VHH binders against o26223. Designs and how they scored, part 171

Target 1, 191 residues: o26223
Amino acid sequence: MKLLWTSQHIKVTVHIDGKVSKMDVLEAIKTRRSIRKYQDREVPEELIDKILDAAMCGPSAVDERPWHFIVVRNREMLEKIPEVHPYGAMVKDAPVAIIVCCDSSLEKIPGFWVQDCSIASQNILLAAHSLGLGAVWTGVYPLEDRVEGIRRLFSIPEHVIPFSVIPLGYPAENPGTRDLFDPDRIHLEKW
Short names: E, the ipSAE of ESMFold2; O, the ipSAE of OpenDDE; V2, 0.75 times the mean of E and O plus 0.25 times the DockQ between their complexes.

## First folded at step 12 (VHH)

Design D5 (framework vhh_vobarilizumab_d1; at its last look DockQ between E and O 0.36; V2 from the best seeds 0.00; counts 0 for: pae E 2.1 > 2, grease 25.5 > 24.2)
Fold by OpenDDE, look of step 12:
Structure D5 (fold): chain B 191 residues (1-191), chain A 121 residues (1-121)
Amino acid sequence: as target 1 above (191 residues)
Amino acid sequence: EVQLVESGGGLVQPGGSLRLSCAASGFTFSSYEMAWYRQAPGKGRELVAYISSGGYTDYADSVKGRFTISRDNAKNTLYLQMNSLRPEDTAVYYCARGPFESYIDYEFDYWGQGTLVTVSS
């Protein structure tokens, strides 16, 4: 799979009623929901490239960028993921999944790779949503059974840690919106 | 105040059917994931069925093909259709609300009082 990494600015266009609408960043963040039901429709490689580009745009500890991405389209492999990842039941119905991994050999400061991969994973979710796709973060790390399950399934070397599995597709559900703002979590100048 | 009230439990023979209902109030029902749990005597509480706010469903392996979770947002009601009931399905069934998106597992924080389902000949 030759990922055409064009440094092109992610023009996020969402097709709403046949019109291409551009979603701004704040809108993407506020309106994003976990999507676990997908249309029987393939996701274009171009969109995956854009999503992965976004995934690599986040900061990392001392710019270590420890992340790797496995793009899974093989139907048999997608169907096997739920066997080792109980929370990943929806993956079997997704046209594609991205597995976010950490190469521990790239880590410069111990422990920050979790933050790095989290940032990458969240950017995948936001980018997907902005592009009119649905996605869900299904956590792998630090659950040992899931980590080893995914490792075995995809022949991931020991120094590479699977972090998250993110199925993606065109949404086939419309979750209700929730206001998650909590002013009680905001402290001014002091706790 | 968030309230969940289960109903529809009772005694049924093996192979029989029941339909449980959960009436929700005190929150925007349509915005929340919902689930059914059950707890058999001497056992821990286990997830039976999940339904997202958007209608995605997932089931425990033990009930797949027999149970169906559904929701009516207009009525603020969650349902569990249970078919082909077995003695091992005997438990108190609980309705539960999931308040936040989880990336690990299905998590729920509000529970009803439960309704007893007994499957016996």
Scores: ipSAE 0.607, ipTM 0.829, lowest interface PAE 0.8, mean pLDDT 91
Fold by ESMFold2, look of step 12:
Structure D5 (fold): chain B 191 residues (1-191), chain A 121 residues (1-121)
Amino acid sequence: as target 1 above (191 residues)
Amino acid sequence: EVQLVESGGGLVQPGGSLRLSCAASGFTFSSYEMAWYRQAPGKGRELVAYISSGGYTDYADSVKGRFTISRDNAKNTLYLQMNSLRPEDTAVYYCARGPFESYIDYEFDYWGQGTLVTVSS
């Protein structure tokens, strides 16, 4: 009733009763952090749909779009992931995880699918953050034991490569932002 | 050259307190996540506490409520206040630097030489 908005010229995130308005893209990139602690709160399917829509908006080599996504909400399955992914303990505590996969039969230009799936994975992280969620990319490919373990757990066929497991939920931690800009990494005109 | 130098260890009776310090140099301290690890005789290193660049902290269950990690970014120094010390806290304590934005594991890339803490009756 007495809510005030200033979104016409300033993009702000407002968290009232689970509502999230809008976040500037540069703000999202600068403030996104890996979140490994989550509230005991379910993530609505609508938000997962928005995140996956964003994941599929990324460019890919010759527009090959080799990605597939497995959405995991089943508690038993989430609890088994650390058994094949031993440093992914936080995945068992997440209300949901997204597994990013490459279908190698969709490759049009050999060898670029890793970049393609990386783009999709980063878009998932940014979209989740913009919606008031926290997420972390837990690497699967190219670690052979993790690839085969995840493939076995989720019955992923041999021509499909699990690339990353991304647990997400409403954050229960706030690590703060970082100042990572390093002008010595910038080279004008030549090395 | 990145350097991490721990100090403040020693012999303490059970129930006592110690404050460990870690002097950091050779990098922009305020931009990095930092942690304390410990290694008891005959065991591997284990995480004790960490603090993000923004000041948020987490602790191993075995030390929650007794240990406090903190940092002074102006002095490039990391601290561990250890209260209510127990014999099982006996270990070499290491300061570690780590950027917690890793997609494969928790990663710490530089370690100090350690400072010995002995808790005995």
Scores: ipSAE 0.314, ipTM 0.637, lowest interface PAE 2.1, mean pLDDT 87
ESMFold2 (binder alone), look of step 12: mean pLDDT 83; pTM 0.832

Design D6 (framework vhh_vobarilizumab_d1; at its last look DockQ between E and O 0.68; V2 from the best seeds 0.00; counts 0 for: pae E 2.2 > 2, grease 27.5 > 24.2, SAP .68 > .668)
Fold by OpenDDE, look of step 12:
Structure D6 (fold): chain B 191 residues (1-191), chain A 120 residues (1-120)
Amino acid sequence: as target 1 above (191 residues)
Amino acid sequence: EVQLVESGGGLVQPGGSLRLSCAASGFTFSSYEMAWYRQAPGKGRELVAYISSGGYTDYADSVKGRFTISRDNAKNTLYLQMNSLRPEDTAVYYCARGPFESYIDYFDYWGQGTLVTVSS
């Protein structure tokens, strides 16, 4: 049994067989942070599969499930992403990135694809964290320059919209804890 | 109230060094991404250096290897060490607060700026 440390100093137990103990969903939500530094360590395909499975488990408008995922491991491509995505500088240092896209031809109700892809993106982050990985959501849509940059770089067809770029890896930083609870945002029965 | 106060600007010769400071107050400094921007005369404001709450850093290509952004969370202070200064580095330098745990890199608070002049 090997113990891994997350950026929040959460002990993640990794079994000798490579299985990682899962954290509680509330713990994952509460302790997740954006991770932009990664270890020089490859992410097993099995973990990516689990993350992508989680990404596809969220709800979508009328179950349209418009999301597609580009898994990028090619070092050259990872290094090119920052050229078209200024907020994606850390991608060049990640062992893998997932690009979340929307196939507009799958959209049933206009406009909800943003919510659908957001849910998928968030599930990627949570799943990654629960598996002892670090990730960060770097927004692409709706910034046109980034959308087109990613589109060109990955030869994404016009009817498909790149939404987010999410680098992943074993965390090499500790951003600390978040304090986001605000009771003033809670209204009982009426505003 | 969120406040950012830059200091350390001045006149330096080419090849010289300067260290800028930004004193932050009115928010939990350690939780926020921070950045340095600069604006040269007649030019737009440009990102110089970025540092995340976790210590991840990124730099404009023009300053890579010469400038270093750092932070002291205990002192609520952001720093920019500038070495090997060039005339083209002449600008007003601004400290900026970045988003907290954001998927977009927009900065919402700025200091008043400090002038850096590199001239022989």
Scores: ipSAE 0.431, ipTM 0.765, lowest interface PAE 0.8, mean pLDDT 91
Fold by ESMFold2, look of step 12:
Structure D6 (fold): chain B 191 residues (1-191), chain A 120 residues (1-120)
Amino acid sequence: as target 1 above (191 residues)
Amino acid sequence: EVQLVESGGGLVQPGGSLRLSCAASGFTFSSYEMAWYRQAPGKGRELVAYISSGGYTDYADSVKGRFTISRDNAKNTLYLQMNSLRPEDTAVYYCARGPFESYIDYFDYWGQGTLVTVSS
C-alpha cells in the first residue's frame, strides 16, 4: 500500500556574498551532495558562524547538547589530518574544516551522544549547502585509530571524543542527484 | 545489476606504461565514486587511486606522479594510466565502485581484476 503525501515548503533567508538566498528545506535535503573538490576561495567567518549556529539547533538527548566544534583554517594543520585520517584526504585541499566532538562530561544519558553529534553533523552539511558551500562528512568515530589520531593532532582531552571531520568550501564539482525513494522500506502498522 | 569489467593488463618492462580500462554497466556511472585497488601476491588489497563523482582524485603515495585516474562519463568507463612502472607495481588491479553518498570509505562492487606484471 502506498500513501500520498504533501509537504510543507520551508525557506530560510541567508546572505551569500551580500545577497539574500532562499532555499526550500526539502530541496536542500534532496540536492545536498558530498563535495570533495573546492575552489581556491576563502569561506567568510560569518558563514561558518551561521553553519555552527545551525549545528547547535538540533535536538539532543535530554537537551544535553554534548557537542563542541573545532574550526580549522591553519594550512599546516589541515595538511596533517590525512596522516591520521586517511579517508579525509580532501581535507588538505579545503579552505576550512569543522571537527565535531562530544564532551562526555556533558552526557546526561550515556550513549546517546552519537545521535546528538550525528544530528549536528548533518545540520552542518545542510547549512553549508544552503549557503552555496560544499561539504563532506568524513567519519572518525567509531574507528579508534582515527579517534586517537585526531585527538592527538588537536590536543583533544581524553574525555572529549572527536566524531567527524567536515571539510568545506565553495564547490568545484557538481555530482548531480538521483531519486533514492524506496517505498518497500515503508511498513504500515507492522513490519 | 552492477557489472565492472577491467581490461588492459599485461606484461611490461620496468619504466614502461599501461592503460587500464574498466567498463561499467547497471548503474548511473556518473553519480558514483570509483577507485582502482591492487593486490600483490600474498598481500591484501590496497587502494591505488580514487575519483569522486565530481572529479576529485587522490592517490596512494607509492604511485603519486606516475599514475593518473580518470573517468569518461559518456562512455561509462574508468581509466588508470600507469607510467614509469616498477616491479613492485606487479599486482592484480581491480575496479571498484564506491557509494552514491557515504561518510566512510566503502566499495560495494568489484571487477574480476586484470593482471599487471612488471619484470625485467
Scores: ipSAE 0.378, ipTM 0.670, lowest interface PAE 2.2, mean pLDDT 88
ESMFold2 (binder alone), look of step 12: mean pLDDT 83; pTM 0.842

Design D7 (framework vhh_vobarilizumab_d1; at its last look DockQ between E and O 0.43; V2 from the best seeds 0.00; counts 0 for: pae E 2.1 > 2, grease 25.2 > 24.2)
Fold by ESMFold2, look of step 12:
Structure D7 (fold): chain B 191 residues (1-191), chain A 121 residues (1-121)
Amino acid sequence: as target 1 above (191 residues)
Amino acid sequence: EVQLVESGGGLVQPGGSLRLSCAASGFTFSSYEMAWYRQAPGKGRELVAYISSGGYTDYADSVKGRFTISRDNAKNTLYLQMNSLRPEDTAVYYCARGPFESYIDSYFDYWGQGTLVTVSS
C-alpha cells in the first residue's frame, strides 16, 4: 500500500492492480447513490474482480466469512429475476448482477451472517461507485418469497441463503447528493 | 413537519392541458427525489413521473411525450405539465417524496393528499 500526499489534504491511497484510486473514501460514502438506470455498455470482468475483492475485505463475526457470490451476466437469467423478485425490476436492464449469499455451513456463530453479508453488500456498492459504476442493493433476505424464488431460479442449495441481488453497470442517471446529517441522532455518553 | 400540498387539478376536455403544482415544506426540498403518482378509481397507485435531486427525469410509458415533470428548488415546488390529456389520465394525482435509498422498494415516505384530474366530455 502506498501513501500519496497532497498539499491540500491528508489522504490514504491504495494502489489497485497498479492503478491509483482517485476517490477519497469519505467522498465515496457521501456521494454513492442507488443507481437503477444503466448504459448499454459491458462491465469488464476485471472490474467485477476488483469489486468482489473489496466485498471480501469486510470484517465478519469471528472471521467466519460466510459469503459467496453469484455473478450473473446471462441475459435470460437477468430477465427472469423480476418474476421472483418484483422490486428488482431494474435488474433486467443491467449488464451484470451480483447475488450475495450466505453459506450457513461456514457460520461459526449463529445469526451473525446477516451483518456479515450486509457488510459485503455495502462494500460492493462503494467499490462499484469508486470505479465509475452505479449499483443498487435490492433486498432478498428476510423476505421469504424472494429468498425461495431466487433460490429456485439459481439452483441455490437449502443451506445457502440468498441475501441480496445487486445489479450494476455504467450509470445512465445522476440522482445527485443529499445532505442527511442529523445531529439529533447523536447521543453523548448516554441516551 | 413535512407537508406536500397538490393543486391544479380539475375538469378538462380530452386534448386539453393542466399544470399540477406541489408545494413542499418542512424539509430541504433540493436534497430529495420527487415523484408524481396517480390512482384511477379501483386501481392501485402508479408512478407517472420522477425527478432526481440532480434533475434527471423519467416517465411511465403511458405519458411519455405528453407530460413533463420539473422542479423549482428556490420555490420548493414540484410541477407536472400535462398535455394532450386523455380520458385514461383521469385519476387522483399525488406528490411524493423519496427516499430512493431503500434496499427493499422505492419507498416514498411522505405523500400529499392528492388533487383530482378528470378528463371528460
Scores: ipSAE 0.380, ipTM 0.652, lowest interface PAE 2.1, mean pLDDT 88
Fold by OpenDDE, look of step 12:
Structure D7 (fold): chain B 191 residues (1-191), chain A 121 residues (1-121)
Amino acid sequence: as target 1 above (191 residues)
Amino acid sequence: EVQLVESGGGLVQPGGSLRLSCAASGFTFSSYEMAWYRQAPGKGRELVAYISSGGYTDYADSVKGRFTISRDNAKNTLYLQMNSLRPEDTAVYYCARGPFESYIDSYFDYWGQGTLVTVSS
C-alpha cells in the first residue's frame, strides 16, 4: 500500500448527494459521534491517507511523534479483533480499522506517549467525520488483556504498544444529538 | 430528575415470549446509550443487551438470537423483546442509562427499579 503522502492541505470534503461539502473544524468537533454501524461500502485508500495524514499533524511531547498505524482491511483479521477486544465488536462489520500504536523506542520523555497517541486517535476520529465517515475509538491501552491480545494478533513487537483500535466506514447509524458543554467545569482566573 | 421505569415482566412458560419496556424521563433519551441488565437469584448483575444512541446493538452470548433490544426515541422508551425464553432467563431485569460517548466499555449510572421475569413450567 503506497500511502500517497501528498503534503497537500487535507481538503475535508463530505460527499452528500453527490456534492462535496466542506466541514469546518468546529463543526467536525461539535457534531462528531461514535459510529458503530457501517454501510457495506469500501473506504477509498485516498480517504485513509488523508485520515492518517491528519493523525500525524498533532503535537507530541518534544515532537517525539511516537505513533505508528496499522491499517487493517483483511476481513479475517477484522473478524478476529473482537475475540481479543470485547468492546471492539463492531470492528468485524467495518471495512477498515486503524490500530494506533506507540513505539516506545521513540519516546523521549516517559509517559507522554499516551497523550501523543490520544491526540493522533482523536485526529483520526475528527478527520474521518469531516470526510463523511463514521468511526469509534475503542480503547486498548491500558487494559492488559486487550493490549496483549492485539499484540499477539498482529505480531506487534514488545517495544510497541497498541493503544487504540478505530474502525471506520460509511455510517449506517444516526446517533442523537449531544450537549457536553458544562459551564461548571470552567473556572475564571482561579479554581 | 432522571427516571427509568421498567414494565412487562411476569410469569411465562419455557419457550414463551415477553416484551419489556422502560419508560425514561428527566433527560434527553435520544442522546444516551441504553442497556438491559438482569440479576438472577444468588447471581450478580449481568449485561443482557446494549443499544447506542444511534441504534447499534450488542448482546450477551446467552441471549443472542432470542432477545432484541430496541428504542423509540420519540416515546422515550427502551424495549427488550424476549423470545424462546428459558428457565435460566429468570431474573429481575433492569433498564440502565449509559454515557453520551465512551472509548471504553460503557458504564451505566442510572437504573430502574427492575421488573421480574419468571420462566417456569
Scores: ipSAE 0.387, ipTM 0.742, lowest interface PAE 1.0, mean pLDDT 91
ESMFold2 (binder alone), look of step 12: mean pLDDT 82; pTM 0.832

Design D8 (framework vhh_vobarilizumab_d1; at its last look DockQ between E and O 0.76; V2 from the best seeds 0.00; counts 0 for: pae E 2.3 > 2)
Fold by ESMFold2, look of step 12:
Structure D8 (fold): chain B 191 residues (1-191), chain A 121 residues (1-121)
Amino acid sequence: as target 1 above (191 residues)
Amino acid sequence: EVQLVESGGGLVQPGGSLRLSCAASGFTFSSYEMAWYRQAPGKGRELVAYISSGGYTDYADSVKGRFTISRDNAKNTLYLQMNSLRPEDTAVYYCARGPFESYIDHSFDYWGQGTLVTVSS
């Protein structure tokens, strides 16, 4: 059910599904998969806001929070991304993509921004999954051709570094899950 | 236990067609990304076609419009339909299993033995 009304100073709200889902965080981590096939269905701005809120909740080196996000919905722009980012071919089929960037002027400790933006990128994936969306992280940095191509395409200034492109939408595939726990990767006290 | 067995290669004239098959066993086929690679004499392996578990496909520019990748999850089989074959398509074709997850490139961890495709008159 959706209810929509407006006035001069009243915010419009909508309620989708009627049920607030609560996914256990371990379940979200274990069941999230890269989704590269999307329904022909818009993603509401409200969900993007929730996803970006989650992205900004991650820790960062000395709390530098160097991240910026470009939200891309324009069809022509989405269709151009694969021309400069071959691993991002599915972006042309997504209703929306988020570009995670580092503003190097916000760095307080050189070189940790990669970890910072990785944390933000993973939080985007988990938040999208918890909201019933599918997403995939497509790597841009440190591949110089992809970095320069994305920077050029979106008029990103020299001091800002595009890190990842994350297309998302309602999923049109279900790749399933797998038990990935490997005890041989665990070392007690020493190597 | 993971096995990928290619078949369907052979000798064909330019403009001809072949259909390659890859029988998969030892893993939950429907959960994995799959691909076809090829290796021409004296060259490295190159990606030809990719398919996700849900049927999303992508192709090398050199084969777009001529090759079609598909999968039958009920039969644990990957296919490559190759039409309008050219001498440049001559190569050993490999079936490959993709990773569970990757963020930079497709990383393929298991490979078949390959099937030879020769395109000449």
Scores: ipSAE 0.257, ipTM 0.610, lowest interface PAE 2.3, mean pLDDT 87
Fold by OpenDDE, look of step 12:
Structure D8 (fold): chain B 191 residues (1-191), chain A 121 residues (1-121)
Amino acid sequence: as target 1 above (191 residues)
Amino acid sequence: EVQLVESGGGLVQPGGSLRLSCAASGFTFSSYEMAWYRQAPGKGRELVAYISSGGYTDYADSVKGRFTISRDNAKNTLYLQMNSLRPEDTAVYYCARGPFESYIDHSFDYWGQGTLVTVSS
């Protein structure tokens, strides 16, 4: 699968009622929800490319960019993921999943790779949502059984750490609204 | 105040059916994940069924094909339809509220008082 890496500005278009609408960043952030039900519809490679491009646009510690991405479309492999990742039950029903990994050999400052891969994972979620897809972050690291399970399943080398599994697809559910704003978590000048 | 109140438990014969209800109040029900747990005598509490705010469902293997979790957001009510009940399904069943969002295993922060389901001939 040759991923077309175009450094072009990701035009985020959502198809609403047959019209292409642009979702702004704040809207994407505020309206994004975990989606665990998907339509029986393939996700175009172009959208995956855009999502992965977005995933690589985040900052990282001293620009170490330790992330790698496994794009999984094989139905058999998707169906096997839940066997080693219980929280990933929905992956078997997704048309595609992205596994975010860290190459530890690229890490420059110890421990920051978790932040780096988190940023990448969140960008995947936001990009997916902005493109009219649904996704969910299913955590792998730091749960040893899941890490090892995914490692074995995908023959991931020891120096590479699977971090998250993110199934994606066109949404087949409509989660309720989320309001997580808490002013009590905001401190001015001092605690 | 967050409240979850289970109902519908009782005595049923093997092969019978029950429908449990959980009335939720004190929070925006439609925004939260919900679940049913059960605890059999002498055993730990186990997840029976999960439902997301959007309607995604998951079940314990032991109840798949027999139990159905559903929700009515307009009524702030969670349901568990239990068919083909077995003696091993005997337990106190609990309604539980989950998070808005989570990227790891289900974590629930509120529980009902439970309703007893007894399956016996």
Scores: ipSAE 0.528, ipTM 0.801, lowest interface PAE 0.8, mean pLDDT 91
ESMFold2 (binder alone), look of step 12: mean pLDDT 82; pTM 0.826

Design D9 (framework vhh_vobarilizumab_d1; at its last look DockQ between E and O 0.28; V2 from the best seeds 0.37)
Fold by OpenDDE, look of step 12:
Structure D9 (fold): chain B 191 residues (1-191), chain A 121 residues (1-121)
Amino acid sequence: as target 1 above (191 residues)
Amino acid sequence: EVQLVESGGGLVQPGGSLRLSCAASGFTFSSYEMAWYRQAPGKGRELVAYISSGGYTDYADSVKGRFTISRDNAKNTLYLQMNSLRPEDTAVYYCARGPFESYIDTSFDYWGQGTLVTVSS
C-alpha cells in the first residue's frame, strides 16, 4: 500500500516499508518554498538522519567541514527559541528544529565557514523538501543578539557559532510559486 | 507598476471593530509576503501583522488576539480585522509588500499611502 502525502503542489508517495519516493534535484530546487506552518505530526528519526546526511554532503573550504548540528525536539526548548530569535516565531509550532553551527576550531581558512554552513543549511532545506517535509531557514548569524541568545539557550561553547535555525515538519501551508529567473542577471563571456 | 492602496480607516470608539483592506496590483500578489504596519503620532513605524504567501501569520504582541491578518489571493487583497480597539491603536496603518523568500527579517520594498485609524471616545 502506498500513501500519498500532499506537500504544497507536490504529491509524495510513501511506501509501506517507509521508503519515500524522491523527486529529482531540479524539481526539489525549483519547487522548494519556505514552510512556516506544520502539521501536528512527528518527523521520523530516519528522515532527520537522511536530512543530516545530505547536510554533510556539500563542499566546504579545503574540506574543513566545520558544521555541527543540534537536533531539537524538546517542546520547552522549541518554545523558547522565539524569545531569543524573533524571526523564528514558527519554531514553537514545529515538531523539530535543526540548529546549524560552526566549530571555529575546525576552520582552516578564515571566513569561509559562512559559505560552508550556508551550503549545509540549503542542503537541509532541499533534502527536507524532497522527503515531503517543509522547512524554513531562519538566520541567526551574523546578528549578535540572536547568536548570543541561541548560544545561551543551548549552552553552545564560545568557539562554536550558531548560524541558522531550521524548523521543519510536514507542511500545513501552500505558498505561491516563485518566478526568480532573471535573464538580465546572465552575462555571456563578459559583463 | 506595483501599487498598494489601503482603505477602511476611520474613527471608532474604544472596544469597537474595524476592517482594513489593501488592494494590490502590478505584481503576482499570491507569491509575496505581506504585512501591516502602523505609525502612531510621534512614534516610529512598527510591524503589526505579517502573513506569508502560504498563509502563515505572526503578530505584534500588542495586537495578538485582537487583530487578524488575512489575504484573498483571488482578489489581490490584504485584510486586517481589528477587534477590541484601544486608544493606543490610533495610527496610520500601512500595507507593505515583502519578498518571495527571506531567511532573515523581512524587508519590505513597497508601501501604500496609509489609512488613518482613530480610536477615541
Scores: ipSAE 0.471, ipTM 0.777, lowest interface PAE 0.8, mean pLDDT 91
Fold by ESMFold2, look of step 12:
Structure D9 (fold): chain B 191 residues (1-191), chain A 121 residues (1-121)
Amino acid sequence: as target 1 above (191 residues)
Amino acid sequence: EVQLVESGGGLVQPGGSLRLSCAASGFTFSSYEMAWYRQAPGKGRELVAYISSGGYTDYADSVKGRFTISRDNAKNTLYLQMNSLRPEDTAVYYCARGPFESYIDTSFDYWGQGTLVTVSS
């Protein structure tokens, strides 16, 4: 196992009062991994509040802020999500999930809500990670069978579009960091 | 261009050992999560062992304590050491590269052709 390795890394970065420091934003971005195994441990409401606050800090097209969030803790509802979302099997094992939605009546410019909700979704992942939680983005939109299934399951009105389902919890796995920097994807001044 | 080539399968008696290898080419091996899957006759493929780019490992319950996944990034090679083999371990074993950061599915996107392991007396 890597328990000693993670303890050594935490130890070398622990500040003088012994508390684990808040995660630097570049560290959070580089070390965040999709986490699909969770401890049987509740996530405090105040952490969900912080995550949703972070989600709402993202920019949006002409400041339209089209997002709505459904917080799901009910075990029976979490267990039903895989029935309508074939790649959401881990949701049944999560203590909580956040459904990111677009209210189309809040759109000020048609068609940018996908970017807006993508920004909110990524902020949820980063905020969860920075708080010691693991999460994974499970895609709903634009797959119509998933959109309809989630809308039906959570009684989401027709003008509201479920975009993503994000289960989260204290992680029960540690995938480690990937080095994916590829300079061939970088073009200076022109293609 | 991406290639995964398994080797090391064969016939082994119960209680025996076998080491599988997977030679990887066409990508930066050290940056990817890798896994071994197996498919027994008449069954679907099942995850056997997983290793992250950073060396974290996980195993199916049925093989814990008997199988060890490892990687040699200098040789672009993934390994599966199989000890205390049982007849139920008989399967075609596949090396797989995993894009575990996919948000629309969890399937592996590159698979080897497989190597047969038969555990029989």
Scores: ipSAE 0.319, ipTM 0.640, lowest interface PAE 1.9, mean pLDDT 86
ESMFold2 (binder alone), look of step 12: mean pLDDT 82; pTM 0.820

